# VH-VL binders against IMP cyclohydrolase (purO): the designs that were tried, part 2

Target 1, 198 residues: IMP cyclohydrolase (purO), of Methanopyrus kandleri (q8tz52)
Amino acid sequence: MYVGRFLLAGKLEDGTPIAVYGVCSRSFSDRRIEVREGAAFVVPEDPSYITENPYVTYTCARIVDEFLVLTNGAQTDPIADKLESGVPPREALVSVTFAMDYEHDEYNTPRISLITDGETFWLGRVAPEEVYFRVMKPKDGEGYLLSVYGEYAEVPSKPNMTLDREDPLECDPVPSFEHYVCSVIARHDGGRWSLEAR
Short names: E, the ipSAE of ESMFold2; O, the ipSAE of OpenDDE; V2, 0.75 times the mean of E and O plus 0.25 times the DockQ between their complexes.

## First folded at step 1 (VH-VL)

Design fl2E4 (framework fv_flanvotumab)
Fold by ESMFold2-Fast, scan of step 1:
Structure fl2E4 (fold): chain C 198 residues (1-198), chain A 124 residues (1-124), chain B 108 residues (1-108)
Amino acid sequence: as target 1 above (198 residues)
Amino acid sequence: QVQLVQSGSELKKPGASVKISCKASGYTFTKYAMNWVRQAPGQGLESMGWINTYTGKPTYAQGFTGRFVFSMDTSVSTAYLQISSLKAEDTAIYYCARETYRIYDSGKYTFDYWGQGTLVTVSS
Amino acid sequence: EIVLTQSPATLSLSPGERATLSCRASQSVSSYLAWYQQKPGQAPRLLIYDASNRATGIPARFSGSGSGTDFTLTISSLEPEDFAVYYCQQYSNWPPYTFGQGTKLEIK
């Protein structure tokens, strides 16, 4: 199944909070995620293609204090900046994602955004036909999957996947995603978030 | 307003080379991929491939590798198709067509604007 | 590669009649199917994308439907300017994006 970009959030069976931002693309252009301290960036694999164009290079993950921010675009940094200035998660997520609106490209690409402190997960999607934000508290083994396109393009009202593997990318339905390119996996262990590029 | 304007018709002998241009205006050139489509006389449309206008990287359909070269010049918002070692079967109208840039990953890649076409005739 | 088969090859109708054009894919293209109109001496013009969405400026008499392997373009009441060749195109499997062979809509 083709989903485009996706967000996965929840708790592994051992109680470890996790979140994933993943990129699936029908494009042949190789992209990768680079992790720097407290942040992750979607970049072209070939450095000669790197530019300030936000559709090519953008921040997909930020860690601010106890909070992790994952999004599919330019809203990551403004959300993180609001959290850094003391704006509560719900307000930071909703105000920025809504104000930036879906991408006004030819196909009106939805924005998807996630904030979590490891216990509470704030998930949102803004599209032409839908503006939906939800606060959720997953139990051990419960996952919430939200994609830009396809079967998971609706903010779930209840867990829609089981995190029954140590590697969240191996949990169904993720292995069935077509044209997988790259992802960043965030784990909350020892009281802090860590980022791993895949 | 979006416009794609192609260079004029070409009459060439077998073995010659031709380079046709497609000048874009009314939008940011590097935001959209440029596709090339061929139509032989009395035939249908045939996709040749595309060029990523942001990176300059071409992607060719099977059958259009080797003699066909896609290139571009961002400074003049122009895409180019060069055909070397021309053969009689290359006689066709060649169209450029704009497509949503792959890097934006919208999943919906249609040809929303087309050039007027360039007739290339290869005869002795 | 995905093969698109259009039917009929030629459709002869009069102005005011309804036209129904079919496009069948050799494998599922989901909804990633577009329709183009080409008039003699002109470049193709996008009519429908994502199987059913009308492109900007396209009259309401044009509509598209279908998903998977079976797609239809309908023109509810033919105008004289609608007599042209119509092509379907899939962009589910890239590249290359394949076109159907075309349906010629001609005046009876």
Scores: ipSAE 0.000, ipTM 0.488, lowest interface PAE 11.4, mean pLDDT 86

Design fl2G4 (from fl2P4 with heavy chain D99V L100K Y101G Y102I Y103A D104V S105A S106G G107T L109F; framework fv_flanvotumab; at its last look DockQ between E and O 0.17; V2 from the best seeds 0.00; counts 0 for: pae E 9.1 > 2, placed apart)
Fold by ESMFold2, look of step 2:
Structure fl2G4 (fold): chain C 198 residues (1-198), chain A 122 residues (1-122), chain B 108 residues (1-108)
Amino acid sequence: as target 1 above (198 residues)
Amino acid sequence: QVQLVQSGSELKKPGASVKISCKASGYTFTKYAMNWVRQAPGQGLESMGWINTYTGKPTYAQGFTGRFVFSMDTSVSTAYLQISSLKAEDTAIYYCARVKGIAVAGTYFDYWGQGTLVTVSS
Amino acid sequence: EIVLTQSPATLSLSPGERATLSCRASQSVSSYLAWYQQKPGQAPRLLIYDASNRATGIPARFSGSGSGTDFTLTISSLEPEDFAVYYCQQYSNWPPYTFGQGTKLEIK
């Protein structure tokens, strides 16, 4: 199935909080994710290929104190800036994504966004036809999958996947995603988030 | 072996124009952006901007958006800097430099041309 | 706008001595800092990238360290060919990327 970009959030069976931002793309497959201290960026595979297209290059993750911000676009940095200023996660997520709306690009791309401190997860989707925000506290093994397109293109009201493998990318339905390009995996160990590019 | 070879020194009068070439060899030209750096006499280094050799799009640093034009010819793996309406203050050495690094988070310059001295004197 | 301040402006040493050059950023650049050497009449040459990684072909006597705002370039035992001007450059933000003003390393 083709989902475009996706967020996966929850807890592994051992209780480890995790989050994933993944990129599937028919148009821009020569990309990767670069991790720098406390942040991750979607970038061209060849570092000399500089582009201003926000669908191709953008910050996809930032760590702010105990919080992780994961998104599919330009909203990552404004959300993180609000958190740095002391704005609570719910208000940071809602105010930024409501003001930015969906992308008015060629595809009217929905914005999908996540904030989490490892216990509480704030998830949002802003699209042309709907806006949804939800707060959740996953139990061990519970996963929440949200995508730009396809079957998972709605903020889930309850867990919609099981994180029954140590590698979250191996949990159903992720292996069935078409045109997979790259992802970043965040794990919450010892009270801190760490980022790993795939 | 990566090599950037620039055209020779230029002596010009105010109001003239100049076009500096930078021929690349030893790598795939379109896979690395090309930066232009100015060094006025006795002064440090100043990045003027770059041309994305994959898309052909130039990006100019502040202060270089007028009389300075970046261009290229991929068939001969060559980048160009053209300066119009030359002023005495344009007297400097101009370097081309190959861009390396992470496109959205910053770049550094791993190979440099030998420099082209442009002297503008009445 | 990130300003890089290099110190000292001039460093006078003899061959065989250890050189330590400083670069201080006005705000954090994480580890996104490069060092260049420019010999008289020549183009700059990349020495160090990402604060501590030697570029291809750079002798082991050159090393870089630091993160955040404070960076150093160390030359463990100076060779006659090492007397030059050294520049630091940050690339942590979108343009303009900036250079320090340089440190001249000269023969005592």
Scores: ipSAE 0.011, ipTM 0.525, lowest interface PAE 9.1, mean pLDDT 87
Fold by OpenDDE, look of step 2:
Structure fl2G4 (fold): chain C 198 residues (1-198), chain A 122 residues (1-122), chain B 108 residues (1-108)
Amino acid sequence: as target 1 above (198 residues)
Amino acid sequence: QVQLVQSGSELKKPGASVKISCKASGYTFTKYAMNWVRQAPGQGLESMGWINTYTGKPTYAQGFTGRFVFSMDTSVSTAYLQISSLKAEDTAIYYCARVKGIAVAGTYFDYWGQGTLVTVSS
Amino acid sequence: EIVLTQSPATLSLSPGERATLSCRASQSVSSYLAWYQQKPGQAPRLLIYDASNRATGIPARFSGSGSGTDFTLTISSLEPEDFAVYYCQQYSNWPPYTFGQGTKLEIK
């Protein structure tokens, strides 16, 4: 199954809050995720192309205090900025993602956005044909998967995967995603979020 | 060759406004963010933030919000710094500097303007 | 906020000598560290990026080393034109990216 980009949010069986942003791509596969303090970026493997295409290089993760922001595009920073300014997560997620609309590229790529404080997860998707936002409070072992394309291209109303492994990338259906490129895994530990590039 | 050319020195009174320009050449303006750096007399370098020259989004460092505005005109490959309600403590040399690294975020500064002295005096 | 502390504040040496400048970060910045040179009345100039890479046009006598919290700029044999103020800058965390307070390299 080709999903394009995907967001995974939930709690491991031990109760650890976790979130993942993953990139699958039929084109521009030579990308990786670079993690810095408080943020993660999708960048080309060849540094000479970092500034060649702004759609290939973007912020995909931001940590703002207790909040984690994951998105598939340019909405990451604006959402994080609103959070920094004290805007509630629900409002930050909806206002920015909605206002920026789906990407008006040749594919009309939907925008998917996630905010979480480790207990509550705000998830949304803006596509040409629909806009959908939900709030979730996953239990231990419950995961919510949202993708740009494919079977998971709808904001789930209930858990649609089980986080039964320590590594969320090993949990079905993630291993079955076609054209997998890279991911960032966010874990809530010690009262703070940490980012890991994969 | 990459060049950043800034506007000339400014002498202003307190409460006035100033707008500094930074004209870029020798590269595609919209591919690199433009950072602004302040240096007070006899002091070190302070990063003020940058403007994303592709999206137009400014990012301000702590202490440089409110009276400081980053803008740009892509048609002339020029970045601008506007300071309103000028104070004596705003007296400094202001540099524009091209940001090298991740396009959407600041990293290091590989090319610098010659600097613009702004003097605020009664 | 990551704080960069440079040492010494002032370094007095003669042409031909080896100069060693230190930059210490309050927390790890990985290899996301740059060095700049600023001469009187001039804009800063990039010397080193990513801790150890020389910028274009920078003489081989300049070298950077280190990772994590401790970084060093070395000038193997000082030339008269090398006497200036040197700044380190980190870009590991989200803005603001901070500079060290500078080291003044002066002629003895």
Scores: ipSAE 0.020, ipTM 0.625, lowest interface PAE 6.3, mean pLDDT 91
Fold by ESMFold2-Fast, scan of step 1:
Structure fl2G4 (fold): chain C 198 residues (1-198), chain A 122 residues (1-122), chain B 108 residues (1-108)
Amino acid sequence: as target 1 above (198 residues)
Amino acid sequence: QVQLVQSGSELKKPGASVKISCKASGYTFTKYAMNWVRQAPGQGLESMGWINTYTGKPTYAQGFTGRFVFSMDTSVSTAYLQISSLKAEDTAIYYCARVKGIAVAGTYFDYWGQGTLVTVSS
Amino acid sequence: EIVLTQSPATLSLSPGERATLSCRASQSVSSYLAWYQQKPGQAPRLLIYDASNRATGIPARFSGSGSGTDFTLTISSLEPEDFAVYYCQQYSNWPPYTFGQGTKLEIK
């Protein structure tokens, strides 16, 4: 199935908090994710094409204090900046999401956003038809999957996947996603988040 | 052949304003962000912030808000730094530098302008 | 804020000698560290990026090493034009990116 961008969040069966931001694209398959300490960026595969253009290069992950922020666009930095200044997760997510609205590109692409401290997960979506957010506390093995398109394009009210494998990208339904390009996987080990590009 | 050429030195009185230019050549101006760096006499390097040359959005480091304004003009491939209400402590050499790597985060600087000395006295 | 501490503040050597300059970070910067050279009256020049990669046009006598919190810039055999101030800079975390205070390399 074709999902576009997706967010996956929850706890592995051993209790490890995890989150994933992934990119699937028919049109832009020449992209990859670069990780810096505390941040990750979607960039062109060929570094010579890296530009300031937000359709080409954007921050998809930020770690600020105990919080991880994952989004599919330009909202990552404003959300992270509010968290860094002490704004609570709900207010940071809602205020930025409401101000930025959905992407006014040729597809009216929804914005999807996640904030988590490893125990509580704040998941939101803004699209032409709705603005929705939910706070969730997954149990071991429980996952929440939100995509831009397809069967998972609604903020889930309960867990909608099982995190029964060490590699979250191998958990159903992720292997069935068409036109996979790249992802960043976040794991919470001990007191902080770490990021890995795939 | 990448080159950044800055405007000439300025001697100003306290309370005046100054606008420094940094003209880029040898590459696509909008492909790389432009950073501004200050160096006071006898001191080290201090990053002031950068401007996203594609969007025109400036980002200022702490301490450089208010009196300092980053702007640009894509038609002439030029970045600008404006300092208003000049103070004696603004006396410094100001450099523009091209941001290499992931410009949205700021990284290292691969090419530098020659510097513009701004002296504020009396 | 990540603080970079350079040592020594001043290093006095003769042409032909080996120079080793240290840069220590207050927390890990992985390999995201650059080195710059600044001669009197001139703009800084990029020497090394990603801890160990030489920038375009930089002579082979310059090398960088290290990761995490401890980094070294080495000049294998000093030439007269190498006497300058050297700065390290980190870019591993969200900005602000910070510079060290500099090491002045001077003729003995």
Scores: ipSAE 0.013, ipTM 0.561, lowest interface PAE 7.6, mean pLDDT 86
ESMFold2 (binder alone), look of step 2: mean pLDDT 90; pTM 0.922

Design fl2L3 (framework fv_flanvotumab)
Fold by ESMFold2-Fast, scan of step 1:
Structure fl2L3 (fold): chain C 198 residues (1-198), chain A 119 residues (1-119), chain B 108 residues (1-108)
Amino acid sequence: as target 1 above (198 residues)
Amino acid sequence: QVQLVQSGSELKKPGASVKISCKASGYTFTKYAMNWVRQAPGQGLESMGWINTYTGKPTYAQGFTGRFVFSMDTSVSTAYLQISSLKAEDTAIYYCARHGYRSYAMDYWGQGTLVTVSS
Amino acid sequence: EIVLTQSPATLSLSPGERATLSCRASQSVSSYLAWYQQKPGQAPRLLIYDASNRATGIPARFSGSGSGTDFTLTISSLEPEDFAVYYCQQYSNWPPYTFGQGTKLEIK
C-alpha cells in the first residue's frame, strides 16, 4: 500500500518507548536521513542538491530535553523551539501544526506531527478535511500508526498496530508499504532518546 | 487556480535593457522556486536557471551569468528577469515556470514573453 | 552537464495509432525526468513527472516509464490534439536542468 510519510509511535513488548518517522515516495526516491546530535534531517542522497534549496532538505526529528519531536516537514523546528522555551507539548504541537496548515501543493499534503516524552504521545494531523489532535499513553506492545495517505490516514483513537518485533519496521503493516525510501527510528533507552537512520 | 501571467512582448534595439515580469496567483509565492526558460526562434527549450522565492537567491545556468538578472518582489508575488546590453542573439520567447515542491518538474508555465532585438 | 537525446527527431503517425518516444541521458538521472508537450504558439505543458507520474488533468492515454538513463513516453491511442513537440527534461543534476532537443509528432 502507498502511505506517503508516516509516523509510528508506541512501546515495544519490553516496554521500550519508540517512535518512527518514515518516508515513502513515488517522487522523491533519492533521499536519505542524516542523524546529527539531537536531530535528524531528510536530505538528498546526492549532496549537490543540498545547496541553499529549502524545498529539498528539512528537519524531521529534534530532541529537546525529555521530548522527541517527529514531523513530515518544516514544523519540526518551530515545535522544538517552543518546547525549548517552556511551552507545554499540547500547545506547541497544536499551535504550530495548525498555523502552518496543510501544504497547498498539488496533493494538499497533510502535516503530521508527534511529540513524546516516552510515556505520553501527542499526535496530530492537519488536512483540508479535518484538524485532529490526540494524546495517547500506549501500553507495552501497543502501536499507533498515522500516515499521510491510505488506510492509516486518520489519527487513531486506540492502538492500531502491535509492536511485536524488536525492529518496528518489521511490524505489520510497515513491510507492506510501497515505495519505501528512508526512516528515522527513535528509541528511549537508558533515560534518553537516541536516533537511528534507516 | 494557479496562474503565471507574464508581461507583454518587447521590441528593443541592441544595447538596450529589458525587464520581464511573471506574476503568480493561486498559491503561496514563496513556497515554490521560479524557473526561467528560453526558446530561440525555431529552437528547443533551454533552462536559464531559477530563483529561490523563499530566500531571494538566484541560480544561473552556464551562459546566463552577467547580463541576466533574476529578482522578485514578494509583496506583489512577482518574479523578474532583466537582460542588459541586449544582443540580436537574445531574440527569443522567455518563459517563467514554477518548480514543484515535491518534484522539481516545472508544473505551471507563464504564457511566454517574446523579446525581439533588432535595429 | 547531463545531455538528453530524444529519438526519433520526427515521428509521423495517424490518429488512433500508438506513439512511443524515447529519451536517453548521458548519465543516470534516477527517476528525475519530466515530459512536456508544446503546441505551436503555446507554452509547454507538463505531462509526466518523476519518470512515470501523470500530472493533474493529463489523459490516461499518456504514460511514462524508465529509470536511470533510458526513458519512454507512450501515447496509447493518438488523438488529433496530441500532434505537437514533446520534450524530456532532467532535474537530477541541478543546475543546469537540461532539456532534450524534442521529438516532433506529426500527422502522416
Scores: ipSAE 0.000, ipTM 0.447, lowest interface PAE 15.2, mean pLDDT 86

Design fl2L9 (framework fv_flanvotumab)
Fold by ESMFold2-Fast, scan of step 1:
Structure fl2L9 (fold): chain C 198 residues (1-198), chain A 119 residues (1-119), chain B 108 residues (1-108)
Amino acid sequence: as target 1 above (198 residues)
Amino acid sequence: QVQLVQSGSELKKPGASVKISCKASGYTFTKYAMNWVRQAPGQGLESMGWINTYTGKPTYAQGFTGRFVFSMDTSVSTAYLQISSLKAEDTAIYYCAKGPRYTYGMDVWGQGTLVTVSS
Amino acid sequence: EIVLTQSPATLSLSPGERATLSCRASQSVSSYLAWYQQKPGQAPRLLIYDASNRATGIPARFSGSGSGTDFTLTISSLEPEDFAVYYCQQYSNWPPYTFGQGTKLEIK
C-alpha cells in the first residue's frame, strides 16, 4: 500500500518509547535523512542538487528538552521553537500545524505532526476540509500509525499496530509500504531521545 | 550538585563474583542512561555498554560475555555492575558515567572502582 | 565496527606551544564525536562534544573541529595542567560507544 509520509509512535514490548518518521514516494526516490546534533533533515542524495534547489530540504525531527518533534515539513522548527520557549505541547502542535494549514502544492499535501515526551504522544493532521488532533498514552507493545495517504490517513483513536519486533520498520504493516525511500527512528534511551537514519 | 559515587576497591580470587555500585545524586536518575567503562592497568578506555534507566534494559558491547550484568534500583538511585567467574584479565578500574541530555558525551563520571583478581 | 585511530600516540611539547591531536574514524560518525582528558589517578573529563562544542567550564584554548571521519582537537597555548592523555569517542548510532586508543601529551 502507498502511504506517502508516515509517523509511527508507541512503545516496544520491553517498554522502550519509540517514534518514526518515514518517507515513501512514487516520484522522488533520491532523498535521504541526515542526523546532526539532536535534529534530522530530509535531503537529496546528490549534494549538487541541494545547491541548485535549497528548498528540497527540511527538518523532519528536533529534540528539545524532554520532547521529540517529528513532522513531514516546515512545521518542525516552529513547533520545536515554541516548546523551547515553554509553550505546552498541545498549544505548540495545534497552533503551528493549523496556522500553516495543509501544503498548497500540486497535491494539497496534508501536514502531520508528532510531539512526545516518551509517555504522552500528541498527534495532529491538517488536510483539506478536516483537522484531527489526539493525545495518546501507549502501553508496552502498542503502536499508533498515521500516514498522509491510504488506510492510515486518519489520526487513530486507539492503537492500530503492534510493536512486536525490536526494529519498528519490521512491524506490520510497515514492510508492506510501497516506494519506501528513507526514515528516522527515534528511541528513548533511559532519559533522552536518540535519532538513527535509515 | 551532580555526583556519581562508586563502591570501594575489591580484591578477589579467580572464579569469584563481584558487584560494584554507582550511586547517583543531584539529578533525576531515570532521565539519563548509565554507562560502564573499563580501564585495564596502563591501557585506554573501553566501553562495556550501558543501561537504560527509564526501562531497566541493559545493552552490552561486543566482547563482554554473559559474565557481565548491568542492573539498577530506582528507589536508591543506584546502578550496579556484576562480574561473575572472575578472571585475571578482569583486573581493571571500572567507571560508571552519566550520559548528558541530547548529547551522547559522558559529562559526569564516578571516581572508579579498582577490581584486582589474583590467586 | 567503528574504529577510532588517534595520532600521534605520544606528543612531546613545551608550555606555550600549540597542540594538534587527530582522531580518524573507520566510517562516518557525522559530528557525533567527543574528546576527553584524563590525568593520572583521575576519571576522564569531558572537553568537547558534538565535534566542536566546549563542555561547561572548559577553557577557551581548547577547540574541536571536523566532521565525518576526520577530527582534530586543538590546544592553542599549552598550560602545565594540560599534559595528560586525550581520548576521542564516537556515538554516531547506537550504544555501545567506542573510544580511540589515546594520545599522551607530555612535557619536553
Scores: ipSAE 0.006, ipTM 0.469, lowest interface PAE 14.9, mean pLDDT 85

